# VHH binders against F-box/LRR-repeat protein At2g29910: the designs that were tried, part 1

No score or structure here was measured in a lab: all are predicted.

Target 1, 352 residues: F-box/LRR-repeat protein At2g29910, of Arabidopsis thaliana (Mouse-ear cress) (q1pey8)
Amino acid sequence: MGSRDLISSLPDEILGKVLSLLPTKRAASTAVLSKRWNNLPALVDKLDINDAIGGPGGFPEFIDKTLALLTNSTTIKRTSLNNEFQYGESQVNTWIRSFLERGCLQLYLNAQSLYTIDTEFFTSNTLVELTITGGFSPDGLLPPGGVFFPKLKTLSLVLMTFVDSDMYELFISGCPLLEEFLLRNDEIEIPPVWNALVSSPSIKRLTIVHHFPNYREAHDGCWFRTPNLVYLDYSSYVPDWYEVDLGSLVEARLDLRSWERLRDEKAGGYGDCDSVYDDEEYPDDPILGDVTNLVTGLSNIKTLHLSPDSLEVFYFCCKSMPVFHNLLTLSFESAKKEAGQCCHFSSISLLT
Unless a header shows other numbers, all headers, positions and changes below count from the first letter of the chain; antibody chains are not in Kabat numbers.
F, E and O stand for the ipSAE by ESMFold2-Fast, ESMFold2 and OpenDDE, each averaged over both directions (binder to target, target to binder). V2 = 0.75 x the mean of E and O + 0.25 x the DockQ between their complexes.
[cut] marks letters that were taken out.
Atom coordinates printed by the task and the answers are left out, and those that the model quotes come from them; centres of patches stay.

## First folded at step 6 (VHH; framework vhh_8emy_2)

Design s01 (from y13 with D30S)
Fold by ESMFold2-Fast, scan of step 6:
Structure s01 (fold): chain B 352 residues (1-352), chain A 125 residues (1-125)
Amino acid sequence: as target 1 above (352 residues)
Amino acid sequence: QVQLQESGGGLVQPGSSLRLSCAASGFTFSDYAMHWVRQAPGKGPEWVSSISGRGGWTNYATSVKGRFSISRDNPSKTLYLQMNSLRPEDSAVYYCAKGSLEEWIRHFQSGYDYRGQGTQVTVSS
């Protein structure tokens, strides 16, 4: 009630700041409604496109007209595209290209439907932060060196499809200044294929979530070639082997899960292992996975946070435990984001 | 080397059934998860279903759950998709896909696309 009058009374500097916090559709609509505001979109340094706010009706036409009103890209620092409804692929790709051509510094892409992204998208001389989430995929296999983000410092790839699996290595290799990388592959309808390789001289913070309890083949091996990594947050099922270079690592949070025999049998798992009676015996299968090389790679760590499942993995899947000479804080976390328990150590073996 | 050959598509009436097949060669079939992915004209690829290498685990897109059934015959190196109660929106080219990223990168470097040419399903109304 009356908030419309209040907003109209604000100085242009304050009004521009307020509009940069509003979805772009609403900001452009206010400019149309007021002759005082006919140049106001040019003052907004943030473009937030979310069709959930205004529905799909006329939305593509509105975006095209809004982009045509924007002058030099120097006024646009952050662009967010959130698609709740399905649009034509070429139209969506045209919007993304427009954002990049206008020199945006931060780009957030989210979609509720699958879209093929043009390969031209994967080069930007200005982008510092990129987040891709939802159903985006490239229009084909990118050639080696096709990705080039010379200024990118933060990359987040969330719920990507398996057709984008080769993009993991191509994105990292194309980002020479990359400091923070987040990869999340869990609870998605499209199973990704990730080769479990992170190789970068620049990454200092790494977050990996890779949970496919029904796909042992998705957890074959894991490579962390990140000599300047300071912080690792890693959640996955333990693979058959690790190869790591974590010489600068200071802090790690680990949620590692063993392949439980019972989980394999949850759906009757063995197929032909149909032992219905308690007195029927079948051979013990060894616990799959080996975390020895990862744990050895953590030997110089100062702060270690372990989930309860990680303790089980350390006990059953580690052939040789190092001595943690530099360990100052050891924290045990509950499975449900509950406050962890912290302990101080000067030198300790985790399997004492 | 790696080859995937889809078959079994066709033109059918709404409510009909089709069984798609994917013949695999050039790799140890039982070691890899297999997937069905479809692409309708003017749309991006849509994941349909997945099955683990041993066949013990399956998963389905919400749009096909209860209507489609994925299975595999490892001795014959064949992946199947049983499609029941077909709807016009199921019309697409159906592809089978192998789950290994390392092999995908290797084949990309060799200029080989191990994804097959697909099989066309058209549900008329």
Scores: ipSAE 0.000, ipTM 0.143, lowest interface PAE 15.9, mean pLDDT 68

Design s02 (from y13 with D30K)
Fold by ESMFold2-Fast, scan of step 6:
Structure s02 (fold): chain B 352 residues (1-352), chain A 125 residues (1-125)
Amino acid sequence: as target 1 above (352 residues)
Amino acid sequence: QVQLQESGGGLVQPGSSLRLSCAASGFTFKDYAMHWVRQAPGKGPEWVSSISGRGGWTNYATSVKGRFSISRDNPSKTLYLQMNSLRPEDSAVYYCAKGSLEEWIRHFQSGYDYRGQGTQVTVSS
């Protein structure tokens, strides 16, 4: 009773603000049930669409009706689309177009199913933050007018696939104000077509996770041309070489994995040991990789966090160690095993 | 040298099925992802399907999901594409690609011999 009385007593301006804090299904239901709420200007700070609540039945109709209720809104600041179930691609693309046409500043796309998205959406004069997660794949190689996000500051691409690796460079080059970039690819998936190049004069924070132990070609080389980068969080198998421009780097977290360790694992009797399937014209002889140029690029760093695997990489894959004259904090991550099933990492911090 | 040889194409009526094969040599087949890419007359290359080196993970273009099935036989170094419920819009030259799809597309567009000769699929009455 108290909460009902409290809500009923709120001014219309405050009611509109309260609606923006509810999950979209509840917000729409509230508006339908109340004449007073139906008379509010449809100004929604946040639109959170998630089919994990309420199931798949009627979800498309619910979204279409919800968007219709917002036809008089001039701006939706933050939009999240989270799909647990498969829907028609035309319908999903219509929803995304509706969000962008309403001038949203932050867009979060997450799906547990695979969707093809229209590359024409890679142009927005309003977006400040874009996150694409899950099974979203563009339907073409290049957008007709190129990628253009003049106000974008944060970009996250998680488990996303492109047909052409030039799309990654095109995204970054189309974002002149980009400050934060996150790229995550898991080892259990086919490696995306990515040339391992990050080139940006504006990026200050970079997170890269790229693990493909069975795809040596996915780890041929790596380029970080990010002279304004302040923070790096990098997880990968070490390539044969690095080229880096990291002159502003202050802090790094490294989880680097050696091919020697992977070779030892394969040689331990978990692979085909009779060599019948090896091609003699293209022998797959593992090499250690080389981290020397990356480590040299870190010479001005103040804070360095290393995984146990990174310590091994620094020992075996680094030909010459620079002098870390600015180093204040060196932290080692410790692997812990629980009941023999899981490895958990905890940080150990050393001041030197 | 890497060699890829596609086969199994032909002229079929709408609703028919075809099985394409790609024989690979010159590399350790089981260690690389493999892809099927098609090119219709007057269009650029279109990705069709991908499979991981061990065959544990597959992905498909939305236009072929539920109709096409990618598979591989690592002992025989052969990649397959089972195409069911064929439609006129599936008419194209089909190519198999090794590893980096980006690198393969660049080679294809530049006229390099990285790709095989392809296999023509024509769906018409």
Scores: ipSAE 0.000, ipTM 0.147, lowest interface PAE 15.3, mean pLDDT 69

Design s04 (from y13 with Y32W R106K)
Fold by ESMFold2-Fast, scan of step 6:
Structure s04 (fold): chain B 352 residues (1-352), chain A 125 residues (1-125)
Amino acid sequence: as target 1 above (352 residues)
Amino acid sequence: QVQLQESGGGLVQPGSSLRLSCAASGFTFDDWAMHWVRQAPGKGPEWVSSISGRGGWTNYATSVKGRFSISRDNPSKTLYLQMNSLRPEDSAVYYCAKGSLEEWIKHFQSGYDYRGQGTQVTVSS
């Protein structure tokens, strides 16, 4: 009876929209159940692949079947691959290649398992947004054509491990139109490979989270060469020095921590205790790090959000405090990210 | 049927070297990340080192960095851990793990049998 096939009665344009709203597994099933659906995946705007629903059983088969149902002319604007279960590395890379070959504009990769991503992935003439989260890691081998994402505007790299610390710079240099960059490295057991350098004439929004509380020798300095940066969200242990070009900066959120906290904490996975710290050290040993150049680079800021640790860093790790002539909003965040205090000022000096 | 068999453990003196092996079968070895995890008596499992399927990416726990080296021989389907400058604190049963480290540790602790017998390493004079 026709009333049982109501969905099949919809125009192809509407069916394409409906399919783009369904998880890939259900979209593939729908296409199989009706001849009218056989070519409708050609109109799919979004492809969501998530194995969290229904477990790993048949998941690769559904992906392969879905890709086989898509015509050579099918354009998939947004692709999301979310893997909670482990699959063969070659198979996962084959899926990613299929997405890119179909002119994907937005790609989101997330896995709880470790995958080495093919270096051929480092080139896409269509990607506008790329997010790589979880277990994906390039092996550091340079592709013959180099890294090139000419249309990329948004890049997010979360919990990635690279062979070489310069890989972050290679991604940025290959993205001439990049406006938004997010970098998160907060695995406490893994030695940092990021060289604490961000250099870009195009980035306007930057989020950096770099938390390795057990590895104090990770960075001697930090470089922000981002003259068009408007917004900075920066969370890290303070290095010995900063060199910054932040002339366009309007708003910043800072969660800065001194290395003195490492003396009070016992991280179970550190294990690299040298047992040579001197008990004869004074209780008032200097707080490690120097933020003077960073804070000076913020002197024209309009909005500043500080964690409690950042406020302490400003008082103890800053040799000379500027007057914040343009500061309109100063906000303090709680250690648990509960409600913070928000104050409005026409100008401020934190030390005077 | 996935099988992992660890070997190469033994009793050694502090400062000595030891090489552990893990023979893998029942899956396409070169397609999967591999890990070394250890468990000392009365302690939970502790991650030691990881290597990608192609061997291009390696990582180490801070406690072993500079002393241990992970490698793999994909043709022979064998994972290795070269352990140098051994300390008494390195004494543990060493296990190899396939794929998701988080899932392997979760199942190990929940009583599911996802592990081999391991190989005992004792560092003592």
Scores: ipSAE 0.010, ipTM 0.406, lowest interface PAE 9.7, mean pLDDT 71

Design s05 (from y13 with Y32F)
Fold by ESMFold2-Fast, scan of step 6:
Structure s05 (fold): chain B 352 residues (1-352), chain A 125 residues (1-125)
Amino acid sequence: as target 1 above (352 residues)
Amino acid sequence: QVQLQESGGGLVQPGSSLRLSCAASGFTFDDFAMHWVRQAPGKGPEWVSSISGRGGWTNYATSVKGRFSISRDNPSKTLYLQMNSLRPEDSAVYYCAKGSLEEWIRHFQSGYDYRGQGTQVTVSS
């Protein structure tokens, strides 16, 4: 609620000044808030800003006037610029700078159109949560001082376009207290330059989606150097090999795919013998990828969730299967194409 | 800082072969997938081929598959494109690319800092 009701979260002094500056139509629509004024002094002392407040024409005027009225002691708790985004690039950069200068704690950036953002925005002493989704791109190389988010706990990068793959490492290295990381690189025709490396001593929850259905995985290896990781959610076409440090891992969800096998939905040979017809032709495809080191790295896991494609990958792309001594729960998704039916059972071993 | 220098283009007859080179500097070459993209006069950029950082995986556009071969020499930080059975339709400026291909293509006309000057390939009539 507070994160979506900017006007109700403003202090009385600021609220009165802001309302005096709004156009007549918007001032009239906020008159209903008068019944809450007796409770305003007891409400949050932090601002929640989102672009649903003013609509496309109103929000720019509203935010510019609001920011001009803020005192040095006023904290911006949360800002969200989302899918109704129609603002100019220079205006957005000015707003982001103002939010960060005012001690913003949570920042959510989402756009359907490409926006270039200043690399200086990758530094904040207050930010705890950052989400950058589609359409936002840095204007060049990361700043000479690098990325610095000393209090950041949660980071989500969705279709984020960096100029090279070492920027992902530099971003993570600038976040010493990072506990949750989500990286999603899917739904684009050509994969970004991510080097398939996640290295962090602090990350406890990791979600990686790197899935390009019409393009072969460009990486020959993948590295998870995350010794304190507790939960892994990983979806990708499998590379040639893995190097992992997953010693603290308790639970994993895997959606692993071979590019060439995924193209054959009627899978020839052993896997689909129950439903195959004699008139169907299945050419020989090479086996791509190797998950042996990844699967070995999971040997101490307690809970494992596998997609149907992951089962096929385990069969064709794993040279030696470990014994899962600590496995308590093994679940898998139905092979049906409907929205995520999942079968659950407990097993002591994944032999063969 | 990132520099890409293409070379090896020229004027050739249909059915000929050419090998293009891209010399890279300013980054850890073997950590990045590399790509070849071409632009014919008056047309937009067209993706040609990609190769993984260690060279384990390659992919090709349908129009060049079976005729072109992408490779890399990581010790020398050089990307190659072997072009066989060249056709007049292959005439274009060829660029190597390191950054995100999607963003590189979207901003091709604005002159990305990490884009090279390209090398001209002309296949006569």
Scores: ipSAE 0.000, ipTM 0.136, lowest interface PAE 16.2, mean pLDDT 69

Design s06 (from y13 with A33S)
Fold by ESMFold2-Fast, scan of step 6:
Structure s06 (fold): chain B 352 residues (1-352), chain A 125 residues (1-125)
Amino acid sequence: as target 1 above (352 residues)
Amino acid sequence: QVQLQESGGGLVQPGSSLRLSCAASGFTFDDYSMHWVRQAPGKGPEWVSSISGRGGWTNYATSVKGRFSISRDNPSKTLYLQMNSLRPEDSAVYYCAKGSLEEWIRHFQSGYDYRGQGTQVTVSS
């Protein structure tokens, strides 16, 4: 009793701020109640669209109505689109284009169904933050210069699959002010065609997760050409080689895994005790992979966080260990081993 | 406290076999690489063999490659070294060692934090 009357007495600026905290369906419903309120959605700083609130039968009509109310908006700063149900690709692409045309600064796209997104979507003069996760993928090849995000500072690509490995590099090249990049490829059955190349003069924080235990060929090499990188969070199976330019790197978190399972499976194939073991079963380099160039590239680091698997990689996959003259903090992450135990971060401070 | 206890040493003839054991306690055994290091009278310590925490990967000094086999039983927290075709030059005190991150990263010298009291292996005719 009285809460509606109280809200109705608030200034437009305060009402706009309140509406920015509500899911889009409720914000649009509020606007319908009065002529004054017909303009309130235009003052919304955040637009959060989730099909769970709209219901499947009415969701496209709801989105179209909401966007029509916001056509001349100059206040929308963030848009989030979360699709739990499959809709027409043309409709979804129309919504994305509409968000970008309205000068959106932050865009978050997530879907449980597969959507092909138009490559024309990869152009925005206003976008500062972009996250694409779930089922989104580009429609065909990216032309050279087809990606243009001149203001983009933060990019997150989760399970994003391109047709050609060169498309990842073309995407990054279209983002000249990019400071933070996250690439995650560890929850799909078949590895994406990624050449393991990150080349950027602007990136300062990099998170890479590329983890395919059954695909050795997906981990054959890695290039980090990121001379202004300050922080690296890197999780992968050990590739055969690294080429790195990490001259500004201050802190790294590494979760590197050896090919132990493949080695054990091969050894198990020679389970017959009467068999003569080849030198191939006990090679001079016992672990497939070489982190020597990566570790050398980390020689000026101040803070290093290592998983237990990374310790083994440093022991067995590094042919020449550098001197870490600047190392101040060395931290070890514990794995969960028993019931009641949790992953715990343990720190060891070293004076260099 | 980290505790390592070696056993299984003894006096054997050249060409014989011997199996060393190391019982570990005081740390999460399967999170660390384990090593065998030997020291003969009047000589410095010599690294012999290493095994990864999960036991999948092994490495051997050239002097023992093809003759020695390192293994571990993580449930019992025990490290093993199977020594075949023993030679007089294999005579030494054998130590097991827990992997040392600081030694491996900074110096690449010993690669271990702790070693036990050792077990004497003598190969003599």
Scores: ipSAE 0.000, ipTM 0.334, lowest interface PAE 13.7, mean pLDDT 71

Design s07 (from y13 with A33G)
Fold by ESMFold2-Fast, scan of step 6:
Structure s07 (fold): chain B 352 residues (1-352), chain A 125 residues (1-125)
Amino acid sequence: as target 1 above (352 residues)
Amino acid sequence: QVQLQESGGGLVQPGSSLRLSCAASGFTFDDYGMHWVRQAPGKGPEWVSSISGRGGWTNYATSVKGRFSISRDNPSKTLYLQMNSLRPEDSAVYYCAKGSLEEWIRHFQSGYDYRGQGTQVTVSS
């Protein structure tokens, strides 16, 4: 009669809940400690698989053993694959296929280098949350009929690229229940193929971060066709044009950046050789981008948060300011400018 | 172990064509995206074009789209850039880059080992 393990005295239902709070390595290790634990992996509805978790033979051996402990009928609540090491593309795709075949509900993929992914992964009847970051890209076109995620509510695409700009639209159109969308292209210098179109009848929360300070051509125009959008968090350089349908919008956070930086004596620095090439057709002042349609689309908003850069954009890139009749909260950080700046409308002053 | 060797540059007139080559060694060429990046005198590095490891995906800077074509020959481990309708503003040293374009561009000035020596393209005017 050996000494009892206190943990092994717990009912299987409680053990299953305890194991679901542990990283996959600890859950798998626990299963080998006693015969009672041999069936406990089947009770774990959450797996947190991180390639920082080593073992004998390293991460590949660990993941293969973990997947072998699960039945093919076991629903995986969450899988997180952070590829911090350089694994073969075929091996990574094999792991992703295994997660999806097991009916994964939440999938998080992160890689430190460019990986091509099989386009068959863009169809799942079980996924509710999908995050793809760090250089995953389909090597070719999306599946015939596009993407199909009938239960997906949350989608995050971070530093992910497609071979054609239309693929972003096809991805969103394949997600009929999508409520939250995050697209982040922050501080990447890969070629921008995104056509700056977000069109969805279901999205309620939208976060867009699109910064290419050295590529003005990446910011030609922007479309928000999101009539049920409640919350917008938008960070970008100002394009030449906006088309927005934001009729349900309640709150926005804007971090908008101007292409032009004012210098010294010349102020705008614009009156130079450019005017000599198109004298008769040249406009009086260079356009710095145009935020007028976006700002007009926000006229019924109740809460507006503006970065200091957004105040400059509102001043220089807005042809006419609307009246914000429904505005209850305006939030921004005070910025010091020696010359001072003012933007005036008939019934409200944004900059004073 | 990674080595990249560019060639094919030269002095040409506006409207001319050039084909640049990049010979790669020291890594599994087929598993990595490849890029062309250029640097003109007094300017920072500018991305020109990219191609996926198997060649199914290509992209181009707006300034060269329709004029330049990127391709690769994986058996010979060679990357190509076909440049048509060359303009004076295309004058630069052209470099090929392996893998992470973001890492390559941001650390370009540090002279990382996985960039080549470049090939000079001069379009007179």
Scores: ipSAE 0.000, ipTM 0.188, lowest interface PAE 15.6, mean pLDDT 69

Design s08 (from y13 with A33T)
Fold by ESMFold2-Fast, scan of step 6:
Structure s08 (fold): chain B 352 residues (1-352), chain A 125 residues (1-125)
Amino acid sequence: as target 1 above (352 residues)
Amino acid sequence: QVQLQESGGGLVQPGSSLRLSCAASGFTFDDYTMHWVRQAPGKGPEWVSSISGRGGWTNYATSVKGRFSISRDNPSKTLYLQMNSLRPEDSAVYYCAKGSLEEWIRHFQSGYDYRGQGTQVTVSS
């Protein structure tokens, strides 16, 4: 909650910052009341905390005093915590605990520095949307009884890593009503131990971005066991195989990359050139990966968006192209260098 | 709190085998993914292999796949790396690491040493 002594010791500039964190109409109503600590509304619509505005020197004290002004019965509907500077890990976890104890419905966590997040926070009866980005990582332990988000509809995990590959699946298993899932790993220098498995009966919209151009081993296989999936947005280097259950899929956006460029990049500085390989007898296969099962799983799709790199993947990494009987829209994404390109395909096949 | 102690390195000829061990203490070993990471002279740390807490999942760097095998014995809290068909380019100090590999690499580079002393592997004819 908060102390009356603490409130009476707050400077005017701190009180001004507290009011700036409230929605406009809520801030106006609390400004009229005396003893703000006991007269705050029972529901705060949105609380945005960003240290880029508060500055590093005063930010922890500001947050602690702000939370102390709210009773522990005050519900915060939406909370955003953005940390540009590094703070004590226990302090950050105390703030997160305060948000969750107040029955938060939407939580956005972003940090530029590395923090371990207490896995006890992976249990909430009220949370509908959760986004964890930046430097947050779990402390390596699962909460007692596992992950439990019975009302969660939207989950976004951006640049967050678990300490065990099984934790990704266990996390999703704790979200029985999950409809939208986003996983993005493209800016981490070392790949997380993700087993490339998404298994869920409830997910309808899936976004996966998993790019590790220097780590072929991070892309050995991929499993989409998502029978109710309607929309797929998938960006990755191609694995050796796919196992998919995409029976409800209507629309997909694919940004797929083949592995021949990885060898080119590693050797380019040492005299390797446009020829990634010599036409020699040595078993140096420049083309890795197989999208045949993924593409077959897409055969009933109505709308398909392909990056330019995806066309190369379809050409080199697909053993047999299905007939797309239901395809109504085929779109090609353009990069700035390729803005003038126009592609035309038959209704029978994309590459035959 | 966390302690990791590597052993089993040495000087060997190309084509030889070595088995590295890592004794862990100060944490619940079974709950954490474990990694082997190596550092050659003048280079940054390079990830070699990972194994999940229950041993159900393993992964390997392309340069060692088919030659190295990672395993763990949870009752004894020990991680292993079986290294076969060793090459001169495998010469490095080998470290074991727990949990988030990205966090471990970043802290290793920034002067926060969450690793043990490592074990030196030298492959030379």
Scores: ipSAE 0.000, ipTM 0.228, lowest interface PAE 14.8, mean pLDDT 70

Design s09 (from y13 with A33V)
Fold by ESMFold2-Fast, scan of step 6:
Structure s09 (fold): chain B 352 residues (1-352), chain A 125 residues (1-125)
Amino acid sequence: as target 1 above (352 residues)
Amino acid sequence: QVQLQESGGGLVQPGSSLRLSCAASGFTFDDYVMHWVRQAPGKGPEWVSSISGRGGWTNYATSVKGRFSISRDNPSKTLYLQMNSLRPEDSAVYYCAKGSLEEWIRHFQSGYDYRGQGTQVTVSS
């Protein structure tokens, strides 16, 4: 409280720098108590809004008051909204609108509660980085041209649910300069709709985590139409086929899992009047999936990191193993957090 | 305060239809996502469906997709679940939940009162 008067005596350039280093609650408090800050152009590097400390009491009013202290012409470089407690959906959308109207460059949305975000927010001439976690989802269908992020270079979607699988394609198509894309869908109980397609001429780094062991029917194939991709981090149960354009790929990390048929799902031409299905309790159900096209697409790679399960997938789900004549580094990740093993190879043919 | 009251369950034959209702009070209903969650005898809670506060977004568990339809009437503060082509596997106590599904499921297991009494659906011959 006594330090507020000393802070208000600092030059504007120093005040802007100090505000960017303070948690939003303290930054807002010092601004309210200082008449000098009422008319200052905001040189704030970031606005960090987090309700994890102090609980939900008064938090909405605090945010509204904080935003009211900033002018509409105030540019905020980075905005982070982290909500542990649930607030009204319309109020949260009002906050997001305020951030975007102020021309933020980086936006991080994280919540434990499910919020729908207005699809009109998927348009920004200033955003360079966008992260949306599982607490946020669009409130409807994305029309063609409804997404426009001309400067966006980094996009992270974590447990984000679209109402239709085609909306992922529409979202990415609105990001012509996108260089880094992370899609993480590893929730077992609530699988998001995703058609297993990533198509982008600009993406150079791709991280896909899609891990739903009980949803074999989610998709039959997977498409990576990413000709300029340099780095791939891919974790998934393998589909029946792949179509890939990975000609620029240098490094990959793979955590691949095979599917197994349940006994009752095993295709059989029983069809005879005397058949009894008692014998279909087999211990060795067939492993499903085919990574041949994916692995072939990786044949020019220089660095390959494999989980233990990926070796099993390569053995059972790859019809034709290529020779990795450009492979310089092959590392094996141990089960869980055991130390990874690394090997240097000038030429290798896996499973020969 | 926050109150949720489920109704509309009953005993039906396989292939039948049933409509569940959840009457909400004590909060601004149209500002919150709502969920249907079910618990079968001897099993943990299973998420069934979700709907956004504005009703523009819905999602469904794979086991019910194409058979169930979630909807809401914000003026009456009521959540609905239209269940078609019911199967014996759909037999459960159905609960409606407000807001964070993750928080609701966590507290459901701990015995906290974060849910209503539920409505029993039995699908059997």
Scores: ipSAE 0.000, ipTM 0.253, lowest interface PAE 14.1, mean pLDDT 70

